# VHH binders against q9ft69r177to353: the designs that were tried, part 1

Every score and structure here is a prediction.

Target 1, 177 residues: q9ft69r177to353
Amino acid sequence: LSTWVAHKDCLVLAATGSGKSLCFQIPALLTGKVVVVISPLISLMHDQCLKLSRHKVSACFLGSGQLDNCIEEKAMQGMYQIIYVCPETVVRLIKPLQKLAKTHGIALFAIDEAHCVSKWGHDFRPHYRKLSVLRENFCASNLEFLEYDVPIMALTATATVNVQEDILESLHLSKET
Unless a header shows other numbers, all headers, positions and changes below count from the first letter of the chain; Kabat numbers aren't used for antibody chains.
F, E and O stand for the ipSAE by ESMFold2-Fast, ESMFold2 and OpenDDE, each averaged over both directions (binder to target, target to binder). V2 = 0.75 x the mean of E and O + 0.25 x the DockQ between their complexes.
[cut] stands for letters that were removed.

## First folded at step 1 (VHH)

Design a7
Fold by ESMFold2, look of step 4:
Structure a7 (fold): chain B 177 residues (1-177), chain A 121 residues (1-121)
Amino acid sequence: as target 1 above (177 residues)
Amino acid sequence: QLQLVETGGGLVKPGGSLRLSCVVSGFTFSHYAMAWVRQAPGKELEWVSSISDSGGRTYYEDSVKGRFTISTDNAKNTLYLQMSSLKPEDTAVYYCARYSRDWGYTSFDYWGQGTQVTVSS
């Protein structure tokens, strides 16, 4: 959490089941601002929402598996503390998310399963390569109402050194920690 | 009072089939989206499949797509999960769950007691 308080990007490497998701859940609870989580599959998003309901955290997911056609509008109006999205969906929602950042604040973007960026990883997803637009579209130089860039937290349990470097490079994250 | 009751679990060999049923009472079944969620021994809950309140949209976890079919019979207030080509990794307690309408259908407000499905030789 100290990296989040300093408004810096970070890469979280943690074993599965070690509480990796708490890294982005706690900032949502502490700030009351929205956390946007990018995840590769609807099954993973459903699992995370199930875990969050045990802790009474309001969360939703946006993507092809969503059963309620109105949920995207509710999410962009700030109804949920944590919003899970597919990579392709978040790219298409950049402008609404900029409005959400102005209206309610976005504490950070969490890129879960960040190894999906790398062609050298075991689970490459081409849409993950497009996520560099988050840095471009949520930095203080492009959004005057921001005092600091919205932090990007990349999370993965399985990354070799080459994959870690590919994550940092492809997502335009700082190498400071 | 509101009740969800799962049945149809059992022991089956790999490659076999089972149909799970969830009979509901105490609410208007056709007004709620429903899901099947499973938990293998010592593991966390895992979403399996969902069906919209109209029955017009169905969704499946990747590992079960093409093998499992979720459906409803509104006249009987019953949710079904037809499981085919079962694998040992499908062994779990299977829960019927109702989506909460208050949270954009991303959380569940009522659960059944679960029915055990065991896939082994």
Scores: ipSAE 0.006, ipTM 0.375, lowest interface PAE 10.0, mean pLDDT 73
Fold by OpenDDE, look of step 4:
Structure a7 (fold): chain B 177 residues (1-177), chain A 121 residues (1-121)
Amino acid sequence: as target 1 above (177 residues)
Amino acid sequence: QLQLVETGGGLVKPGGSLRLSCVVSGFTFSHYAMAWVRQAPGKELEWVSSISDSGGRTYYEDSVKGRFTISTDNAKNTLYLQMSSLKPEDTAVYYCARYSRDWGYTSFDYWGQGTQVTVSS
């Protein structure tokens, strides 16, 4: 959270069940800006949205399995505090997300299960290799309305040194990470 | 006056089958998407399956794909969950829930009381 406050990218290593999701949920609650979370599974996103709804936090998920055909438009209009997105959906949402960043603000991009970017990891997912588009398209050098880069938080329960390095490199995270 | 009432739960051996029913009242079934969720002992609520208002689209969590089937009978205002090849890890209280139209299809506004499903040898 300290790195987030400083508007810096960070890698969070935390065991399953340790409450690492609070690391990206709290920024949404404190700033009133939107937090976008990349998650690999629809079931996980659905469960998180359900959990958050019980705590009066508005959340939605975008990707396959979504029944509401209007949910994407609603999300990009800033109707939800937390937006879960499948990695395969991120690329086509870059322009809408930039608009969201301009009109409502994005406090944080959280990449959950970040180890999925690495072939050295136990759960490689090819779509995670495309997530560098976040750093590339949400920096102050590319978006004039941004005073600073939108922070990216990568989260994983377990990662070897090689996997950690691969996460930092593949996601184009800041050297200050 | 709006109610969701689950039935069909019980004790079954591994590999067995159960059919859960959820009878709804107080609203038009065809206007809402529905879901089954479950909660195992000591665990959080888990989404199991969803069906669109028209019944034309169905979704399942990976662990139940190929084993569970969600369906509706609009004439009976009833939601079903056909469960086959049941496993001990399927043990949970199963709830039917109505998706909230105000917040899209990511949260529920009404729940049933739940029905206990126990899979044990």
Scores: ipSAE 0.594, ipTM 0.813, lowest interface PAE 0.8, mean pLDDT 92

## First folded at step 6 (VHH)

Design j2
Fold by ESMFold2, look of step 6:
Structure j2 (fold): chain B 177 residues (1-177), chain A 121 residues (1-121)
Amino acid sequence: as target 1 above (177 residues)
Amino acid sequence: QLQLVETGGGLVKPGGSLRLSCVVSGFTFSHYAMAWVRQAPGKELEWVSSISDSGGRIYYEDSVKGRFTISTDNAKNTLYLQMSSLKPEDTAVYYCARYSRDWSYTMFDYWGQGTQVTVSS
């Protein structure tokens, strides 16, 4: 969290079940701003939203597997504290997300299962390679209303040194982690 | 009064089949998306499959694709889960759940009592 307070990117390496989700949930609760979480699987997003619902945290997921066509519009209007989104969907939603950042604020982008960006990892997902677009489209140099770049938090439980390096290079993350 | 009642669970050997039914009353079945959610002993709730209010959009968790089939019969107000090629890892209590129309408060607003499925040799 100290890296997030300093408005900087980070890579979080935490074992499954160690509470890594709190790393992006706490910033949403502390700031009242939206946190956008990129996740690779419909089932993972669905299970996370179910868990958050039982703890009375408003959350949704967008993309393939979403049955309610109105949820995306409600999410872009700021109705949910945490928005889970698959990689291909977040790329499509760049412009609406820029508007959401202006109107309600985005505290950070969390890239869960970040090892999926690496061909050296056990679970490579080609759409994860496109996520470098987040750095480009949510920096203060390109969006005048931003005082600081929106931080990117990459999270994974299983990353060798090669995978960690590939994550940092592929996502254009700062060297602060 | 609104009610969801699951039936069709039981003990089955690996490789066997079961069909779960969820009979609903107290709401217009065709106006709501529905899901099957399961909970294995000592584990968290796990989403299994979903079907839209029209029946036109159907989704499955990866581990059950090709083995489980979700369906509806609007005339009987019944949601089904046909399970085949059952494995011990499918052992769980299976719940029928109705999606809320407003996820701001809760994702599923009504749940059945659950039916036990046990896959053991």
Scores: ipSAE 0.121, ipTM 0.586, lowest interface PAE 6.1, mean pLDDT 77
Fold by OpenDDE, look of step 8:
Structure j2 (fold): chain B 177 residues (1-177), chain A 121 residues (1-121)
Amino acid sequence: as target 1 above (177 residues)
Amino acid sequence: QLQLVETGGGLVKPGGSLRLSCVVSGFTFSHYAMAWVRQAPGKELEWVSSISDSGGRIYYEDSVKGRFTISTDNAKNTLYLQMSSLKPEDTAVYYCARYSRDWSYTMFDYWGQGTQVTVSS
């Protein structure tokens, strides 16, 4: 959270069940801006939305398994505090997300299961390799309305040194990470 | 008045089958997507399966793929979950739920009372 407050990218290593989700949920609650969470599985996104609903936190998921075509439009209008999205979908939504960042604000991009970017990891997912578009398209040098780069938080329960390095490199996270 | 009523739960042995039903009143499936959600003792709610309003889109949690089948009978206003090859891990209270059209704070706006499914040798 300290790194987020400083508007810096970070890699969070935390065991399953450790409450690492709070790391990206709290920014949404504190700032009123949207947190976008990249998640690999529709089941995980469903479960998180269910959990958040119990705590009166508005959340939705976009991507495969989406049941309502209007949800995407609502999400891009800032209706939800937390938007879960599949990696392939977030790539498609770069322009709408930039508009969201401008009109409502995006507090954080959280990349859950970040180890999926690495072939050295146990769960490589090719679409995660495209997530560098987040850093590339949500920086102050690219978007004039941004005072600072939208922070990116990569989260994983387990990662070897190689996987960690791969995460940092693949996602184009700041060298200060 | 809108209601969702689950039935079909019970005690079965591992490898057994159950068919859950959710009879809805006050609305029709043609307007809403539906889902099954379950909660095991001491665990969080877990999404199981969803079906779109038209029935054209169906999704399952990975752990139940190939074993569970979600379906609807619009004439009967009933949602079904056919469960086969049941495992002890499937033990839970199963809820049918209606997806909210606006998703304001909740993904589901209406729930049934739940039906207990117990898989035990």
Scores: ipSAE 0.686, ipTM 0.850, lowest interface PAE 0.7, mean pLDDT 91

## First folded at step 12 (VHH)

Design p2
Fold by OpenDDE, fold request of step 15:
Structure p2 (fold): chain B 177 residues (1-177), chain A 121 residues (1-121)
Amino acid sequence: as target 1 above (177 residues)
Amino acid sequence: QLQLVETGGGLVKPGGSLRLSCVVSGFTFSHYAMAWVRQAPGKELEWVSGISPSGGRIYYKDSVKGRFTISTDNAKNTLYLQMSSLKPEDTAVYYCARYSRDWTKTMFDYWGQGTQVTVSS
């Protein structure tokens, strides 16, 4: 959280079930801005939205698996505090997300299961290699209305040094926590 | 007025099959997306499967793909979950749930009472 407050990117190493989701949920609650969470699986996004719903946090997920065709439009209008999205979907939503950043603000991009970017990891997912578009398209040098780069938080369970390095390099992150 | 009622749960051996039913009343069944959600002892609620109002879009949790089948009968206002090749880890209370049209408030706006599924040798 200290790193987030400083508007810096960070890598969070946390065990499964350790409550790591609080790391990116709290920013949404504190700032009133939207947090966008990249997640690899439809089932995980469902479970997270279900959990948040029970805690009276407005959340949705976008892309394949979403049965409500109106949710994406509502999400881009800033109706939800937390938006879950798979890597392939977030890539096509870059422009709408930039508008969201301008009109409502995005507090954080959280990349869950960040180890998926690495072939050294146990669960390589090619679409995670495209997620550098977040750093490239949500920086103050690219968007004039931003006072600072939108922070990116990568989250993963225990990872080898090689996997950590791949995460930092692939996502264009600069810090480790 | 509006209610969801699950049936079909029970005790079954590993590898066995069960068919869950959820009869809905108080709303137009074909206008809403529906889901099955389960909760195992000491665990969080987990989404199992979802189906669009038309039935044209269906999704499953990876661990149940190939084993579970979600379906609807609009004439009977009933949602089904056919479960096969059941495993001990499938043991849970299974809930029928209606997707909300306003996720700013809640993901599922109505739930059944749940039906117990126990898979044990």
Scores: ipSAE 0.875, ipTM 0.945, lowest interface PAE 0.5, mean pLDDT 94
Fold by OpenDDE, fold request of step 15:
Structure p2 (fold): chain B 177 residues (1-177), chain A 121 residues (1-121)
Amino acid sequence: as target 1 above (177 residues)
Amino acid sequence: QLQLVETGGGLVKPGGSLRLSCVVSGFTFSHYAMAWVRQAPGKELEWVSGISPSGGRIYYKDSVKGRFTISTDNAKNTLYLQMSSLKPEDTAVYYCARYSRDWTKTMFDYWGQGTQVTVSS
């Protein structure tokens, strides 16, 4: 959270159920900007949206599993505080998300289950290897309206040193991470 | 006036089967996406399955894929969950819920009272 305040990328290592989600939910509540969360599973996105809904936090998820065809458009208009997306969906939405960043603001990209980027991990997902597009497309050097790079928070419950290195490298996180 | 009523829960042994039903009233059933959600003791609510109004799009939690089947009968205004190869981990109160058309307020706008499913040897 302190790293986010400093507008820096960070890797969060915390056990399941430890409240990791608060790390990326709080920024949305404090800034009024949107937090975009990358999540690997439809069920996880459902569960998180359900939980947030019960706590009066506006959240949605996009992509496969979403039965409401209007949600994506509403999300890109800034109607939700937290947007969950799978890796393949976020890659598809880079341009709309850039517009969202300009018009409403994106406080944070959170990459949940970040260990999925690594073949050394227990749950490798090839689409996670494409998530470097976030750092590449949401930096001050690429978007003139940004005063600073949109912070990226990678989260994982378990990660060996090798997995951690893969996360940092694959996601192109800043060396200060 | 609007109501969801679950039935079909009970006690079964591991490997057994149950079929849950959710009868809806007070709205046009075929116009809304529906879901099954469950809550085990001491655990958070978890999404189990969802189905589009037309029934053409269906999704499952990974742990129930191949074992559970969600379906609808529009003529009976009923949502079903056929459960097979039940495991102790499936023990929970099962709720049918209607997806909201305004997720800025709530994901599910109406819930049933729930039906208890207990899987135990």
Scores: ipSAE 0.887, ipTM 0.951, lowest interface PAE 0.5, mean pLDDT 94
Fold by OpenDDE, look of step 12:
Structure p2 (fold): chain B 177 residues (1-177), chain A 121 residues (1-121)
Amino acid sequence: as target 1 above (177 residues)
Amino acid sequence: QLQLVETGGGLVKPGGSLRLSCVVSGFTFSHYAMAWVRQAPGKELEWVSGISPSGGRIYYKDSVKGRFTISTDNAKNTLYLQMSSLKPEDTAVYYCARYSRDWTKTMFDYWGQGTQVTVSS
């Protein structure tokens, strides 16, 4: 959270069930800006939205598994505090997300299960290798309305040193991370 | 008054089958997406399956793919969950839930009372 406050990228290593999700949920609650969470599984996105709804946090998920065709438009209008999205969908939504960043603000990109970027990991997912588009498209050098780069938080429960390095490199996280 | 009523739960041995039913009343069944959600003892609620109003879109939790089948009968205002090859880890209270049309408030706006499914040798 300290790194987030400083608008810096960070890698969070925390076990499942340790409250890892709070790390990216709190920024949404504190800033009133949107937090976008990249998640690999439909079931996880459902479960997280379900949990958040019970805590009166507005959340939705975009991508496969969505049964409401209007949710994407609503999400891009800033109607939800937290937007879960699968990696293949976030790539498609770069332009709409830039607009969201401009009109409403994005406080954080959280990449859950970040180990999926690495072939050294136990759950390699090819679409995670495309997530460098977040850093590339949401930096102050590319978007004039941004005073600072939108922070990226990578989260994983387990990662070897090699996997951690892959995460940092693949996601183009700040060298100070 | 809107109501969801689950039935069909029970005790079954591993590898067995159960068919859950959810009869809905108080709204136009065919206009809403529906879901099955379950809660195991000491665990959080977890989404199991969802189906669009037309039935054209169906999704499952990975752990139940190939074993569970969600379906609807609009004429009977009933949602079904056919469960096969049941495992002990499927033990839970199963809830029928209606997807909300306003997710800014909640993902599911109505729930049934739940039906207990116990898979044990």
Scores: ipSAE 0.780, ipTM 0.898, lowest interface PAE 0.6, mean pLDDT 93
Fold by ESMFold2, fold request of step 15:
Order: structure tokens, then C-alpha cells, then sequence
Structure p2 (fold): chain B 177 residues (1-177), chain A 121 residues (1-121)
């Protein structure tokens, strides 16, 4: 969280079950701005939305597994504090998300299971390599209404040094010393 | 007067089969998406499967694909989960749940009381 308070990108390495998801959930609650979470599996997004619903946090997911297509329109109108999105779907939604950032603010983008970006990892997913588009489309130099770049938080429970470097390079994140 | 009642749980050996039923009353069953959600002792709730109101869109958790089949019988207002090739890891209380049409309030607006499934030698 200290890195996010300073408006910087970060890579979070945390054991499964250690509360890794709180790293992006707390900023949403503290700021009142939207947090967008990229997640690789529909079942994971279901489980996360269910947990948040039980804690009375408004959340949704967007992707091919969503049975209610009205949810996307409501999400882009700022009705949900946390939006989970499949990697392939977020690329399609760049322009609507820029509008959402202008009208309601986006506190950060969280890339969950960030090891999926690396061919050296155990769970490579090619759509994850397209996520550098987030940095390119949500920087202050390209969007005049932003004072700071929207931070990118990459999260994974397991990553070798090679995988960590690939995450930072592929997603164009600032390295953390 | 909304009620969801699960039945069909029990003890089975690994590799066995069970059919869970959820009888629904008090709403137009064919107008709502439905899901099965399970909880092992000491574990968090996990989504298992979902089905659209028409039955035309069906999704499964990866670990149960090919083993579980979700279905509905609109004439009987009943949701089913046919489970086969059961593993000890499938041991849990299984709930039927109705998807809310307003996720700003809640994801599932009605839940059954659950039925226990135990897979053990």
C-alpha cells in the first residue's frame, strides 16, 4: 500500500490466502474511486465478487462468463467500486474505461495472477501480454484530466526472478528496489 | 414466500455419482439465472456452476467440467446438479442460489439451506 499512496506501480508477491486481494480492495474503499482488476479465470472472478458481495462492497465482473449483459453498461457508469475483467475483454474496453476515469476516477489497475504474462511461468496466457496497453492509455501525459498516471499493481503468489523480470518488462512497470 | 430447498446429498465413494435437486417456489423460475455454490468445512464459499434462465448458457468451474452437469426443469421449478466421478475434494455443503438482477446490492439474492455431500472411502 505505501507504493500506491505514492502513486507508483508495484509488484506484490504474496502467498495464497495471505490477503493479497486486500492490496487492491482497500484503495477502492479509501478513495471512493473505481478499482479495475484483471483476472484470468471466470471462476476466480465469481468467487471474488461473491466475497465482496457478502461484505457489502459493490463489485462485478465483465467477460464471456457473465450471464447478465446489462452489468457492463452499469459498470461504465460507475455503479461498482471494483470491476473484475478478463484480459481479452479489458482491451476492448479501453475507451469506456478512459471515460470512467474522467467521470469517477480509477484508483488503480490490478493485474492478478501476473505471472500469466511470462512464458517462463507455469501458467502462461497470451492475452496477458497485451496488458501493457493499460500503461499506454492511462498515463497523465496522454490524458489531460489526469494529474498522475493511474498506478498498476501486479499481484502473484509465485514468481521466480525470471518471471518477476518478465512481468516488469512486459507490463512496462517501474522496477522496485 | 420464496424458498429454495436442496436435496440429494449423501455419502459416496470416490468415483461415485450423486444428483442434487433444488426445488424452487415463490418466483418465476424461468426468469432467473441460477447457480450451485459449495463450501467445504473451514473453507470459503466457491462457485461451482451457473445456468442462464433459458438454459442456453452454462458455465462450470474448471475442476468440475466433464464431471458435473447443471440443468433445469422449468415445469417442476427444479434446478439439478448431476455429479459423477466424485473426488474427496468435492466434499462440501452444496447450496443452490439465485443470481440477483441488481449486483449493486448483492450477487445472489436467495440461497437454499444446503445439502451435504461427502466423498470418502
Amino acid sequence: as target 1 above (177 residues)
Amino acid sequence: QLQLVETGGGLVKPGGSLRLSCVVSGFTFSHYAMAWVRQAPGKELEWVSGISPSGGRIYYKDSVKGRFTISTDNAKNTLYLQMSSLKPEDTAVYYCARYSRDWTKTMFDYWGQGTQVTVSS
Scores: ipSAE 0.298, ipTM 0.678, lowest interface PAE 3.6, mean pLDDT 78
Fold by ESMFold2, fold request of step 15:
Structure p2 (fold): chain B 177 residues (1-177), chain A 121 residues (1-121)
Amino acid sequence: as target 1 above (177 residues)
Amino acid sequence: QLQLVETGGGLVKPGGSLRLSCVVSGFTFSHYAMAWVRQAPGKELEWVSGISPSGGRIYYKDSVKGRFTISTDNAKNTLYLQMSSLKPEDTAVYYCARYSRDWTKTMFDYWGQGTQVTVSS
């Protein structure tokens, strides 16, 4: 978490169930800014939103599993503290998310199950390789209203050294962590 | 007033089938999206499937695709989950739940009591 306070990217390696979700949930609560979480499966996004709802944290997910057409508009209006989104949907939403960053602030992008970016990993998903657009579209050099780049937090429980390196390279992350 | 009542659970052998029902009262069933959510012993709640109010959009957890079918009968105000090719890992309490229209407050605003499904030899 100290890496996020210094406005830097990080890679979090933690076992499933060890509380790694708190790494991105706490910044949302502390800053009042939105946290956007990229997740690979609608069932995972459902489960996370359900858990957060029980803890009275406003959250939603956007993507193919969302049955309520109004939630995307509400999310872009800043109504949810945490927004889960599938990889292909976040790419479509880059411009709305830039506006959200201007109006309400985005504390960080969390890329959950980051090993999905690697063909050397056990769960490769091609849309994950496109997530480097987050760094490119949410850096201070590209958005005048940003004082600092929006940090990218990559999280995974299962990464070999090759997979870790592939995550850092494919997502254009700083290796300072 | 508002009630969701699940039935159809039971003990079944691996490979068997069950049909869960959720009878709804106290709201216009066709106006709300519905879901099945399960909880295995000692585990967290796990979303299984969801269906739009019209029935036109249906989603499943990957591990149950091709084995489970969610459906509705608006005339009977009933949500169904047809479960086939059951596996021991499907053992759980199954709840029907109504999606809230206001997720800033809660994701599911009403839950049934749950029905136990046990898959064992």
Scores: ipSAE 0.328, ipTM 0.700, lowest interface PAE 3.3, mean pLDDT 79
Fold by ESMFold2, fold request of step 15:
Structure p2 (fold): chain B 177 residues (1-177), chain A 121 residues (1-121)
Amino acid sequence: as target 1 above (177 residues)
Amino acid sequence: QLQLVETGGGLVKPGGSLRLSCVVSGFTFSHYAMAWVRQAPGKELEWVSGISPSGGRIYYKDSVKGRFTISTDNAKNTLYLQMSSLKPEDTAVYYCARYSRDWTKTMFDYWGQGTQVTVSS
């Protein structure tokens, strides 16, 4: 995405099955930096990790549904290119993720199913409204080793204008896309 | 020789029940987390449920929660999936799979051959 190359936040509207996930997967492969993906369901994270494993991309998920307690430590050591996390878990991991950004770099945060932040949407999930902490904790003004804010990429298959506006406001994203 | 062998599939009417079994050999069953993964015709693989080595942590895909029960019998080296209230959308080939301990390489390192479950009319 040209927006990611310019170090800007963005909102991606793409139909399911159109390759929406490639928008955050390609930056991980091109930069060698970690991409962190927020996803709402255990089954979605399992399916994504399984697909990536079959294409030889190292990935894991953290939070509810993870049966191996060692995965989190390995993820924070930079061993996986793509890390999926539940919305409720990412808040707990802010400090470890700041360390990961310093040691290995974080190319972007992807918020998948971003319509879940909006009560105007068809799939509201209250934990998604807490994700503004990503903007607050990964900006250049608060982390001296960053030249630019870590970009936030919000992704959804369909969103009305009201849902799009709510996504941008609730997640504190730039409106200059 | 490491083997995972699924049995128990078949044709069932909606609302019916089946119990799938996966008999394992060639590794210490109690040391690995296990999963059931399914594939409907023309669809990609879909995770259904997972269970920790101890059996103390169990997770389900939301659409099967309350209808399916995953369990183990360490004495028989067998993984089970008890399926009830079956729906046509549950029609698929069901695989048992072993979680890898090194996800940098692969998520599941061993798979069974699969057993067909068909829920119709």
Scores: ipSAE 0.328, ipTM 0.702, lowest interface PAE 3.4, mean pLDDT 79

